# VHH binders against UPF0159 protein Ta1429: the designs that were tried, part 8

Target 1, 206 residues: UPF0159 protein Ta1429, of Thermoplasma acidophilum (q9hib2r271to476)
Amino acid sequence: EKVRLIKYSNEREEMQKVLALLMYPFAEDASGIISRIKAMELSEASAILERIRDLRKNRRMKVGRPFEAVNYVFEVTTNYGAFRDLQRHRFLSIVRKPLTVSYGFDVPPIIAKMPDLSEEYAEAMKDAERVYRIIKERYGAWIAQYAVPFAYRYPVVFTTNLAEATYFIELRSTPQAHFDLRDIAIRMYNEIKSVHPSLAGIIKFV

## First folded at step 23 (VHH; from k11 with V103I)

Design l1
Fold by ESMFold2 at other seeds, fold request of step 26:
Structure l1 (fold): chain B 206 residues (1-206), chain A 122 residues (1-122)
Amino acid sequence: as target 1 above (206 residues)
Amino acid sequence: QVQLVESGGALVQPGGSLRLSCAASGFTFSEYKMRWYRQAPGKEREWVATINYEGGSTAYEDSVKGRFTISRDDARNTVYLQMNSLKPEDTAVYYCAKEGDYIKGSYEFDSWGQGTQVTVSS
């Protein structure tokens, strides 16, 4: 539920597209390249992607522009604080809903370890929910957004591509990353691996 | 119609090994990706591993990588999951799944079987 991959394409077709874009600048004949790529067994195409993975010696070596051709649509439900950080990654195109109290709230781990603080925190969130409902009924959802604390979850649908996803995942999967963003990054990585095991190989530094 | 029959689930001690099998019929097995999922009581179904066709890549959920191996035998229309170094948290019903058909730029849902129970306990 936190991260869902809701749209992706056929992996063989996406691999063919990436390989065509990688090889085209160095080819004399475009139709010859297309024919060769269409004829490739999946194992051959996967081996080429593995060699490209091997050329990336560190996370500062970006994947190339051909990987921008592979697109994904994700649905992510996380607290608004984490979403603000997620949104600062310019590679995201996003469709969002108004902030609301309907998806529940997160309790920060440091507060969750302290029972008295955790109870006080939950009471504050309930108070905010009450105010939100009153404002929404009287003045509408757009105005009511001002009453939603950042701990409340913000469900969004966004598009990205494999190059941008690689950058985000490799940046935010490190132990130094904020816990919410690290969790999102790892879940996105698993979603891509589950449907595109060959293409996911380019995501190396997780 | 697509049919998937999992077998090999058992009670196993921590650190032990187990091999699951999934017999497939009703489709051209060698043309589809196959996946394993699992679901523990009170948890959401989670992806475990994927195997491509034509000798393509495999991939694993991070918690099982290095311990589990997915493989396939196209002559027998069978997918396997070799599970080593089993832990109590691996306890779940394991489901084999066939990747759905890709139609009009979109995937249909996976087909999956009835599952096989794996229990890891002392």
Scores: ipSAE 0.600, ipTM 0.860, lowest interface PAE 1.7, mean pLDDT 87
Fold by ESMFold2, look of step 23:
Formats: sequence, structure tokens, C-alpha cells
Structure l1 (fold): chain B 206 residues (1-206), chain A 122 residues (1-122)
Amino acid sequence: as target 1 above (206 residues)
Amino acid sequence: QVQLVESGGALVQPGGSLRLSCAASGFTFSEYKMRWYRQAPGKEREWVATINYEGGSTAYEDSVKGRFTISRDDARNTVYLQMNSLKPEDTAVYYCAKEGDYIKGSYEFDSWGQGTQVTVSS
């Protein structure tokens, strides 16, 4: 899978945390707000979140710090070029495997349309694989990474929160975004919708 | 034991409609999210729709939004997928799924039905 949502929490509990943080500035004490929110039906909580969604008029209006309380862990498998751009976003933690030739490579669309050039490209990738395997045998995988072209894929695991995920998804789902990042953003959005249909409603500008 | 039985799959013409049903047993149906997935020949299984409980939200994959409606009847332990304006690319085996239990801070795997075939051709 190019994008996997590998860890998420119970949606009702996450919604209660977000609502508590949103309502706290308007309350005399935290315990009264928590009690009210715990008694709330899921449909009422969803309606409040929908009203908050409606207040966002454009994608430059951030969703706010309370949504940082909802955390996700994703695994994304993509080429190194796309990974470097992905890595520049504010994520809580990023763990990657060493670059390797084991997951195959992507052929850029412009090259894929030209049969002769596509074949030369594939031969160049095979040459890089040969060099990688020689270096890995002699000096280990860490050093062998220098022989891996950016077109090769590898998985990365990162932790994010709903506020940052909303920012990333809304920024990178636009037609102007590079295809690889746009595809990742849309897949992340679908993963969040599939497990957190109520909370995903805050992601508005897709 | 959790059991999910899909039905309602059929051959239909483009532009037509179908309603899929998923009869559920072996768990407290009203406490769980339910999902539909589909898998076209030679493709990976893909998420289609999710419905929450207690009148909570629904969500849809973009290509089916506005055409498909997920619903549930807690009294009958049944999840539905109303599919309108069907297209050839909707051809797939459709699976009903129950969200796994949330145990010690982690979700167990979903429980799946056996699927029902939907074919859209003229």
C-alpha cells in the first residue's frame, strides 16, 4: 500500500478531547466541561464540529491547536524525491529505512511516454542496482545508499496530528501540487475519513 | 462469533441503481462503525464508505460521493449501501466490514464478510 494509516485512536474519545479543549476558554472549571462532553451523544458532538468547519472560509485559516490532540501514525512508500518534499512538512516524528533498490523504482511520466528513453532509463536503474549491491557487500547498507537514485521507493513512518494533517492535505490536494504529493495527500485523507468520519469533516478544502 | 453476510449484488446497466445489504450478528451492532470496501479484478481493495454509530457522520471515497449512500438499521442489525448512477468502473466485489475492537490503546483487525459481486455493463 502506498499510504497506510497504521495507528489511530477511538474517534469518540478523540472528539471528546477536541471539544473539551475548544470549550475550556469559556468555562469556569475543566471538570464541568468534561462531564458535559462525556454525556454528549455522538450526533451532537458531530454537529458542533460541523459548525466549526463552517467557520473556516479558506485554507489559510488554520483549524486550531485543539485539533493537535488527535494523533495518527502513517506509513508511506514513495520515491526519495517525493519523500524529501514530504519530510519538510511539520510532522511529530519521522523514521525511515535506509535507501535501497528492493522496492523498485518510479519512471517519471515524461520519460514513460518515450519508449526508447524509457528503456535507457531502466538500464540506468539496473546499473545503479549493480553498483549498490557491490557497495553494500563491501561497506554495508548505510554507505550503499549513496548509489541509490531518487527514483527508487522506500517506506517511511511518521507521526502527525489532525491539525498538521489538515494543513498538508489541503495544501497538497490542489491541482498545482506535484502528482506524487497530491496522491499521498488524497490517500491520507481517505484513510482518515475511513476511520474518523466525524473528525475528518474538519478537512474542508480538498 | 462475528458474522457479516452481504447480499444484493447483481448485473446492472450503466446509470442504474442497486442496494446492497449486510446482515450482521455476533456483536452489539449499535456500538460499532461499519464500512464498505470494494475490490475490482486485478486491483487492490479500496475503501468506499464508513458510517458511525449514534447518528454520527458518514464519509465517502470521492468517486462515489453523491452517488452512493451508506445507512444502517440498528433494529435489524443491517448496513446498506444505496448505489445510484452506476458506472462500469464501479464493477467490483463489495465487502461489508465491522471495525475491530479498541483494546489497550489499539484496534484489532476489522471483521469482513464474503462479499457480493456488482457488475455494471450494457
Scores: ipSAE 0.617, ipTM 0.869, lowest interface PAE 1.6, mean pLDDT 87
Fold by ESMFold2 at other seeds, look of step 23:
Structure l1 (fold): chain B 206 residues (1-206), chain A 122 residues (1-122)
Amino acid sequence: as target 1 above (206 residues)
Amino acid sequence: QVQLVESGGALVQPGGSLRLSCAASGFTFSEYKMRWYRQAPGKEREWVATINYEGGSTAYEDSVKGRFTISRDDARNTVYLQMNSLKPEDTAVYYCAKEGDYIKGSYEFDSWGQGTQVTVSS
């Protein structure tokens, strides 16, 4: 599964925002706490986040509302079956393209290991592609979507925040998760780690 | 002009160690996140490790965590990747990258080096 992190913000700024929201309930005034947070070195801010990570004993302990302030935009290219399952999670905005045969299809791992069955599967997908092209030429792409099997991939763009991303990643990275969603979850986790190594520390149960 | 020059790639037997270096110039090195990526032939380039500035956090792809260590020497404008307990699946061209500039709410593209080949086989 191709997962791209399209938009993210400066990590220091995001960390300062999270810390301000975490500390505000205990502050005498907002300007004092903001000044203290802006004076922190990145190592100090990271250490506070690590202590918060350490307090989470299991994946059912949510990361808290302040982490909703960190926003991401992802593009995920995945099969329609996995997309339906993604929609069950709280993503703020989803923009999709029409179903098409242009991005290829996924072969389930157990089928991929059986050469004869894999060949039959591929031929079925070729048949669907032929029907799709006929319908598209005659009736347009929107109607042709009905001929696209769920195994075909298509890109979707969605927004999320670190709190929801943490929930999704920790839920779907388990060995028991369906392979499609697990792959997406692990790839999202790596994307966040690559750009936000300090904030990604809150994602604990992967 | 941003320049990133990787070195230290070699042929190593499984279980061996190797230290990659990336010499950086053309920017204020101490103000930027640095990353390592790798790419095996015919495969997607994959993220390996990130190091923040100002003593901030490091992060690693799970298959290398505990075996690889990213570090930086701001006085010498160099980022390192110490690779221990090398496995055949670590065979790839390794690239260092400088995170792009963050300009009023958006990032420019990263800058990349030319890469150094690491081969793990007997």
Scores: ipSAE 0.580, ipTM 0.850, lowest interface PAE 1.7, mean pLDDT 87
Fold by ESMFold2, fold request of step 26:
Structure l1 (fold): chain B 206 residues (1-206), chain A 122 residues (1-122)
Amino acid sequence: as target 1 above (206 residues)
Amino acid sequence: QVQLVESGGALVQPGGSLRLSCAASGFTFSEYKMRWYRQAPGKEREWVATINYEGGSTAYEDSVKGRFTISRDDARNTVYLQMNSLKPEDTAVYYCAKEGDYIKGSYEFDSWGQGTQVTVSS
């Protein structure tokens, strides 16, 4: 699995939290607003989120700070080159392991279209694997990781929120995005849609 | 015990339509999100569609959006997948899934049916 959504919360509870935060600055009576939100049918709450989505006319119009309250934990297995680009986005927490050859490697689409070049690329990756194994036996895994080419995959766990995820997905799902990041962005979008279909509606510019 | 029984899978020509059904029992159907997944031979299982409860939203994987419609009938404990404009790429075993229980801040695994085969070919 390249992108796995490890942790998410109950959507109704998350929607109630977002709506409470959206309405609080305008509320005369906080208890009354909370009571109304708790009484909402899921369809009514979803309709309010759709209206908020509609107000976003372009991706530069951020979704707003209340959506920072919706949190996700993802595990992404991607090549190290793509991971370096992921690090440019603000993450709440990251867990990493030493680089290894155990997860296989990615072949860039341009190379994959050329059978002879694809074979040469795979041979180079296998040579790197051989060197990795030699260094690991002699010096251990932490030193051997420096022999691992950027094309090899590397699992990472990170926490994000819906506001950050929206920004990342909308930025990296465009045709101008690097192919690895676009794929990750689309897979994250699908994961969020699968568990939070109403909240995912705020992600508009995909 | 949760039981999910898919039906309606068939061989159909490209451009054709099918309606899949999933009969559910052993839980309070109206309180749970329901999902469809599919798995083509030699490929990982992939999410297709989700339907909320209580008149909430639906969501679709991009390649099926506009062609597939997920719906539910809470009186009959049944979730449906209407599949229009079928393509060879839609060939897969389709699985109905019940969202797992949310217990102490964590979701249990989804419950799955046995699947129903959809084949789109001339």
Scores: ipSAE 0.582, ipTM 0.855, lowest interface PAE 1.8, mean pLDDT 87
Fold by ESMFold2, fold request of step 26:
Structure l1 (fold): chain B 206 residues (1-206), chain A 122 residues (1-122)
Amino acid sequence: as target 1 above (206 residues)
Amino acid sequence: QVQLVESGGALVQPGGSLRLSCAASGFTFSEYKMRWYRQAPGKEREWVATINYEGGSTAYEDSVKGRFTISRDDARNTVYLQMNSLKPEDTAVYYCAKEGDYIKGSYEFDSWGQGTQVTVSS
């Protein structure tokens, strides 16, 4: 799958942590805030998060540090060209593999619409695969990766938090974003919504 | 044992409406998130909607937002999907899912129903 959400935490517990951090600056007593938050129904907690979302007037206004407490692990498989752009974003950690021909390649949409160009593109990719396999046999995988075109797919695992994910999703879901990055951003957004519907509400400018 | 039984799938015309139901048993229904997924022939299974418990939030995949409504009746252990303004691209088998248990900081897999077929065509 192009984007998989590998790990996420219990939403009630994450919401309680976020709310505690949001409310602490205005509290006389931390234990009193914790007790109220623990007793809170999800509808009340969700309503507070909606009010915080409403305070964000544009995507430049960040969601705030309390949302850094919510963590996710994603696996993304995209062509290596798109990965180079993805890695420009600040993630908590990235686990990489050598570039290889094993995961197939992407065909740009404009080329896919042109049958003759699609055939020529596929021929070029097969030629690159042949060269890669020869170089890998003779000189090893690290040298052979230089023969792999950027159209080949590259799986990567990374961790992020809700604050950083919000920034990435809101930045890259715009029409001006490169298609591959926009697709990844939208898929990450849907993954977060599917497991954390209340917390995902903070992601506003999609 | 967890059991989820979907019903209400049918053949409908474009622009029509349909309500799916999912009867749940074998767990404390009011403590779990519930989800709907769908899978068209030859396509990956895709998330459609999630509903929290205790009156928490709902969320929808963008292509169905504004047309579909997920709801729950905790007294009857039932999740619903109201589908309005149906389009041919909504044709799929629809699955009800119970969020997996959260054990030692990790979620187990969701539990799934058998699915119900929705077909939108003239």
Scores: ipSAE 0.579, ipTM 0.849, lowest interface PAE 1.8, mean pLDDT 88

Design l1
Fold by ESMFold2 at other seeds, fold request of step 26:
Structure l1 (fold): chain B 206 residues (1-206), chain A 122 residues (1-122)
Amino acid sequence: as target 1 above (206 residues)
Amino acid sequence: QVQLVESGGALVQPGGSLRLSCAASGFTFSEYKMRWYRQAPGKEREWVATINYEGGSTAYEDSVKGRFTISRDDARNTVYLQMNSLKPEDTAVYYCAKEGDYIKGSYEFDSWGQGTQVTVSS
């Protein structure tokens, strides 16, 4: 699976936490506000989040620091070129493995549409795989990774929060984005929507 | 004992409509998120739509947004997927799913139905 959401929390609890953080600076009676938030139906809480979404007129308007309280852990399996670009964003923790040929490789769409070039590309990748396996067996995995083309995939695990995820998704889902990062962004968006449909509403400019 | 039974899948021409139903039992239906997934031949299972409880939000995968509508009838313990403007790309087995329980800081696996076949072809 290219993008997996491997850890997330109960949406009602996360929504209550976000609303408490949004309302705290303006609260006259903190205990009353907390009690009201805890008693909210999801429809009422969702309506407040939709109002906040409506205030965002463009993607440059940030969602605000309260949304940093909602955390996610993702596993992304992508080529090394895309991984280097992914690293530019705020991720709280990242774990990666040495480069290897075990996860297959990506074929650029332009090449995939041209049978002659696609065959040559695949043969080049197979040649690199053969060299990798020879070097690995004789000199070990660390040295062998230098034979791995950037097109090969490997999994990484990272954390993010809803504020950073919103920024990343809205930035990289545009047609102008590099195709690998655009695909990752759209898949992350779908993962968040599938488990947190109310909170995902803040992600507007996709 | 959780049971989810999908129905309403059929062969339909492009541009047509279908409504899928998912009859649920064995749990307090009104307290859980419900989801639809689909799996096309030779492809991975993919998320289609989610509906919250208590009048909460719905969400859709982008390719179905505006064409599909997820809804629920808590009195009948039933989730629906109204599918309009159907395309050949919508051909798949459609699965209803109940969100797993959130226990000790993590979710248990979703519960799944057996699926219903939707085919969009001329």
Scores: ipSAE 0.610, ipTM 0.864, lowest interface PAE 1.6, mean pLDDT 87

## First folded at step 25 (VHH)

Design g22 (from k11 with S106D)
Fold by ESMFold2, last read:
Structure g22 (fold): chain B 206 residues (1-206), chain A 122 residues (1-122)
Amino acid sequence: as target 1 above (206 residues)
Amino acid sequence: QVQLVESGGALVQPGGSLRLSCAASGFTFSEYKMRWYRQAPGKEREWVATINYEGGSTAYEDSVKGRFTISRDDARNTVYLQMNSLKPEDTAVYYCAKEGDYVKGDYEFDSWGQGTQVTVSS
């Protein structure tokens, strides 16, 4: 799959932690706040998070440091060109393997609409794959990776938190974002929604 | 021993409505998130909607948001999916799923039902 959410925590526990961190600066009694939050049903905690979401007027208003406490691990399988752009985002920890031809390649939409050019593109990719295999046989996979065209895909594992994920998703889901990054952002948003429907509510500007 | 049995799938005209049900047993239903997925022929399963427990939030995949509503009845151990304004692209087998157990800091995979067929065509 292009975007997989491979690690996330129990939502109830994470919501309680976030709410405690949000409310602590205004509390006269820290233990009393923690006790009240632990006694909350999910519906009450969710309603408070929705109120906090509603206070965000635009995507330039950050969600706040308490949301850094909610962590995720994603695996993204995308072309290397898109991965290079993903690497430029701050606060993402990224681990990758050497490039290979094993996961196939992407055909840009503009090329896909032109049958003649699409065939030439695919032929060029197959030629590059042949060169990759020759270099790999003679010099090994590490060296051969430099012969892999940027259109080829590979899986990358990275970590993030809800605050950074919100920023990334809201920034890259806009029409101005390159189509690959926008697709990744939207898929990450859906993954977070599927497992953390209450916490995902803070992601507003998609 | 988790059992999930979907029902309510049918042939429906475009623009029509349909309500799917999922009867659950073999676990403490009120303590788990429930999800709907769907799988069109030749495609991978895709997430449709999630409902939290204890009256928590719901969430929807973008293409169904505003048209589909997930709900639950904890007294009857049943999850529902109300589908309105149905389109041909909604044609799929719909699966009910129970969120996996949280074990050693990780979630196990969801448990799945057998599915119910929804076909949107004139």
Scores: ipSAE 0.602, ipTM 0.862, lowest interface PAE 1.6, mean pLDDT 87
Fold by ESMFold2, last read:
Structure g22 (fold): chain B 206 residues (1-206), chain A 122 residues (1-122)
Amino acid sequence: as target 1 above (206 residues)
Amino acid sequence: QVQLVESGGALVQPGGSLRLSCAASGFTFSEYKMRWYRQAPGKEREWVATINYEGGSTAYEDSVKGRFTISRDDARNTVYLQMNSLKPEDTAVYYCAKEGDYVKGDYEFDSWGQGTQVTVSS
């Protein structure tokens, strides 16, 4: 799986946190807000989030700090080039594995359009795998990493929040984004939608 | 104990429509999110659609949005997937799933049905 959402929380509970933080500046006391929000039907909470979505008229209007309270852990299996770009985003924590040939490799779209070049590319990747395995046998996995082309994938685990995820997804889902990051962004969006359909509504400019 | 029984899968021509049903038992249906997944030949199982409870939101994978509609009938403990404008790439086994319980800050595994085969001739 290229993008896997490995940790998320109950959506009703997350929505309650976001709504409490959104409403606190306008309330007489925190206990009153929490009580109202706990009594709220899911459809009403969803409607409030939809109205907040509607207030965002363009992608430059950020979702706001209350959405930082919703946390996610993703595992993304991607090539080194995409990993370098992913690192530019301010994630709370990033953990990666060493380079290896075990997860297969990516073929850039421009190469994929050319069958003869695509075949030659795949054969070069197989040659690199052979060299990697020889070096690993003789000198160990750490040294063998030098034989792994950047097109090979490896998993990265990172934590993020809904505010940062919204920014990343809206930025990188555009046609102007690098093809690897665009695919990751769209897959992250689908993962969030699958488990948090109401909260995912705040992600507007995809 | 949790039981999910899908039905309605068939062989259909491109552009056709099908309605899948999932009869649920062994849990309080109205309190859970329900999902549809599919697994095409040689592919990983993929998410198709989610429906919340209590009149909450629905969401769809991009390739089916606008063509598929998830719905639920809480009185009959049934989830539906209306599939319109079917394409050969929609050929898959379709699975109904109940979201797992959220216990002590973590989700238990989803519960799955046995699946129903949808085949769209290409």
Scores: ipSAE 0.472, ipTM 0.810, lowest interface PAE 2.6, mean pLDDT 87
Fold by ESMFold2 at other seeds, look of step 25:
Structure g22 (fold): chain B 206 residues (1-206), chain A 122 residues (1-122)
Amino acid sequence: as target 1 above (206 residues)
Amino acid sequence: QVQLVESGGALVQPGGSLRLSCAASGFTFSEYKMRWYRQAPGKEREWVATINYEGGSTAYEDSVKGRFTISRDDARNTVYLQMNSLKPEDTAVYYCAKEGDYVKGDYEFDSWGQGTQVTVSS
């Protein structure tokens, strides 16, 4: 819903790629290590990945480049302000929809706690929706999008890899992170864990 | 035809324990990841736990980690969810799911059971 993992590959195959790339620089015989990795039970491959996880002593120790071989496509539905912050990370955006009022808006937690301010906030958002619809009818959706406040949500589809996802998740899941990005980071982490439980183990500092 | 039948849902006191079972048929059970999801009233269905095949890893949603344990018995074609230290927020319908087939570079949708109700009185 807010974060959907819409494309991922077979975990055994991705683990085999990662292990091959990790072991290749130290191998006497590349064909021999590939054959051994292909024959490996998931339990053995998982155990190797857990040992690699254990070598990371803090979040400043980045995951290695082999984890860039594991790719994901996410759909994130969030407000425009949070999306601008998300763009500062090394994600590659694939598809972006024009701004609209159709996906609703976010109310910041501090405003949500105060009934009078929450009502004023909602009224301001409804006023913006009214203006958007008037402009859309008169001048079309392209021009109308400029009337959409940053609090409104919209979906974005982007590609990332496990190395970049690890960096983002570990950076933005801390209690000090901005609430919107922290929520996205935790949801991305759960999505990756749900489909790639072994590979997700490299994401350590959450 | 894939069949997944959950059982073991009950009314339980906070702090209590419960073990859910999911009997599977219609596919080669030992070749697939299995998952548990849950859905509370008025909320989206959410992922709870995944267990790999061939002795691979497990993973858990953060709020249940340390309290819930997913396991599987390939001889009985059954996946389990042991739930300890239950809280009122664990109240939901719990669903067992089989990961879909990976066909031509895409996953087919998961297959789902009908669910079993877990209620933690508060």
Scores: ipSAE 0.634, ipTM 0.875, lowest interface PAE 1.4, mean pLDDT 87
Fold by ESMFold2 at other seeds, last read:
Order: structure tokens, then C-alpha cells, then sequence
Structure g22 (fold): chain B 206 residues (1-206), chain A 122 residues (1-122)
């Protein structure tokens, strides 16, 4: 899968944490606020988050620091060009494997439309694979990665939070964004929606 | 023990409507998120919609938003997918899924139904 959400937490618990952090500055008694939030039905908590969503008039209005408390771990399998752009975003941490030939390669759409060039491109990728495997056997995977063209895919694991994810998704889901990053952003958005439908409502400008 | 049985799949013309049902048993239905997924031949299974419990939120994949409605009837232990304005691209096997248990800070795997075939063609 190109984008996998590999770790997330219970949505009710995360919503309670976010609401507690949002309301604490205005509360007389922290214990009383926490108790009220814990007793809250999901529909009531969702309604409050929807009101907060409605106050965001454009994507330049940040979602706020309380949403930094909601954490996710994603695995993204993409080509090195897209990875390079991805790592420029302020994610909490990124872990990746050495470059390898095991996950296949991408063919740019412009090249794909030109049959002779497409064949030359694929043959160059296969040649790089052969060289990679020779170097890996003799000198190990770390050195062999120098033989891997940037079109090859590899998995990247990163940890992020809902505030950073909202920023990334809203920025990179626009039609002006590079297709690879736009596709990743939309898939991340769908992953968050699928597991956290209430919290995902804060991601507005997609 | 968990059983999910989808029904309502059929052949329908473009622009038509269908209502899918998923009968659930073997767990406390009202305590779990429910999801619909679909899988077209030769393609990866894709998420379609999620419904929370206790009147919580719903969410949809962008291509179905506004056309599909997920709902639940906790008295009947049933989740539904109302599908309107159907397109040939909606042709797939549709699967009902129960969110896995949240144990020791992680989710167990979802439970899946057998699927029901939806075909949209002239």
C-alpha cells in the first residue's frame, strides 16, 4: 500500500484530551472540566470540534497546539524524488530503510507516453538493479544504495501529529502541488478519516 | 464469533441507487465504529465510509461524498450504505468491517464480512 496508517489511538480518548487542552485555559477547576469531558457523548464532542472547524476561515488559520496531542505513525512507499520533498515538512521524526530495488520504480507520465523512451527508461532501471545486486553481495546494502536510481520506491516511516498532518494535507492536496505529494496527502487524509472521522473534521481545506 | 453479512448488492444502471446492509453479530455492536470498503477486480481494497458510535461523526472517501450515506441501526445491529447516483467506477465487491479492539494502546485487526457485489452498467 502506498500510504499505511500503522499506529493511531482511540478516538474518544484523543478527543477528550484535545477538548481538555482547549478548555483548560478558561476553566476554574481542571478536575471538573476533565470529569465533564469524560462523561461527554461522542456526538457532543464531535459537535464542539465541528464548531472549531467552522471558525477556521482559511488554511492559514492554524488548528492550534491542542491538536499536537493526537499522534499518528504512517508508512509511505514512494520514489526518492517525492521522499526528498516529503522530508522538508516538519514531521516529528522520520525513519527510512536504505535505498533498494525491491519495491519497483515509477515511470514519469511524459516518458510513459513515448514507447521507445519508455523502453529505454525501463532497461536503464533493470541495468541499475543488476548492478545494485552485485554491489550488495560484495559490499553490503549501505554501499549498494548508491547504485539505486531516484525513480525506485522505498518505504518511509514517520511520526506526525494531527496539527502537522492538517498543515501538510491542506497544503499538498491543492491542484498546484506536485502529483506525488498531492496523492500522499489525499491518502493520508483518507486514512485519518477512516479511523478518526470526528477528529478528521478539523482538516477543512482539502 | 464476530459475523458480518453483507447484502443488497445488485446490477444497476448508471444513475441508479442501491442500499447495502450489513448484519452484525458476536459483539456489542453499539460500542464499535463500522466501515465500508470496496474492491474492484485487479485493484486494492479502498475505504469508502466510516460511522462512529453514540451519534458520532461519519466520514467518506472524496469520490463518494454527497452520493453515499453510511448509517446504523443499533437496535437491529445493522450498518447501511445508501448509494445514489451510481457510476460505472463504483463497480466493486463491497465489504462491511468492524473496527478491531483497542488493546494495550493498539488496535487489533478489523473483522470483515464476505462482501456483496455491486455492478453498475448499462
Amino acid sequence: as target 1 above (206 residues)
Amino acid sequence: QVQLVESGGALVQPGGSLRLSCAASGFTFSEYKMRWYRQAPGKEREWVATINYEGGSTAYEDSVKGRFTISRDDARNTVYLQMNSLKPEDTAVYYCAKEGDYVKGDYEFDSWGQGTQVTVSS
Scores: ipSAE 0.642, ipTM 0.879, lowest interface PAE 1.4, mean pLDDT 87
Fold by ESMFold2, fold request of step 26:
Structure g22 (fold): chain B 206 residues (1-206), chain A 122 residues (1-122)
Amino acid sequence: as target 1 above (206 residues)
Amino acid sequence: QVQLVESGGALVQPGGSLRLSCAASGFTFSEYKMRWYRQAPGKEREWVATINYEGGSTAYEDSVKGRFTISRDDARNTVYLQMNSLKPEDTAVYYCAKEGDYVKGDYEFDSWGQGTQVTVSS
């Protein structure tokens, strides 16, 4: 439930689009390239993508613009602090709800390891929930959201493309990344691999 | 009409190996991606591996990569999961799944088998 892949397209069709865009700058005739790509076996198309993956020697070498043609819609349920960091990444669109206390809160791992501090943290979160509910009853949900600590979760729907997803996943799956974003990145990677095993091969540095 | 029948689940010692099979019928097997999922007691079902058709790519969840191998035999309408170096955390019911049909720009839900139990314990 933390990361759901809501929408994706047929992988064969997406691979054909990517290959057509990769080959077009070098083609005499666009229709000839399209015909050849349409006739390719999936194994041949996959092998070409593997060669492109092999050319990437490190994560600073971005995937090309043709991979922007592959689009995904995700739903991510995460705390507001992590959501603010998620927003830094180029996503095609994003939809949010007012902040609320209904989805519970996250405890940072460093706090979770300290039982007394974890208890104090949870009590602070419950105090904030109490204030939120008072304000919501009197002034409504939009105003009450200002009382919601960043540790509280909510679902966000966004679209992205494979080029941006690759950048995000490779950047945020490293041990240095914040634990929330690392978890989201790894889960997005698994979702893409599960539906697009050939295209996911371009995501190399995880 | 779609039928997926898993088999090969057993009790195995840690470090052991098993090969799961999934016999498929009711669709043109060679035209679909096939997946394995697993569900441990008290846990949600999780993706394990995917195999493309026409000799396309495979992909694996990180915890099984290098230990599990998904394969298919289109002549026998069968997908396999070879599981090596089994660990207690691999204990789960394993499900075979057929990728749903792509209709009007969207995928329908996967079709699922009934599952086969794999238990890894000393």
Scores: ipSAE 0.630, ipTM 0.873, lowest interface PAE 1.5, mean pLDDT 87

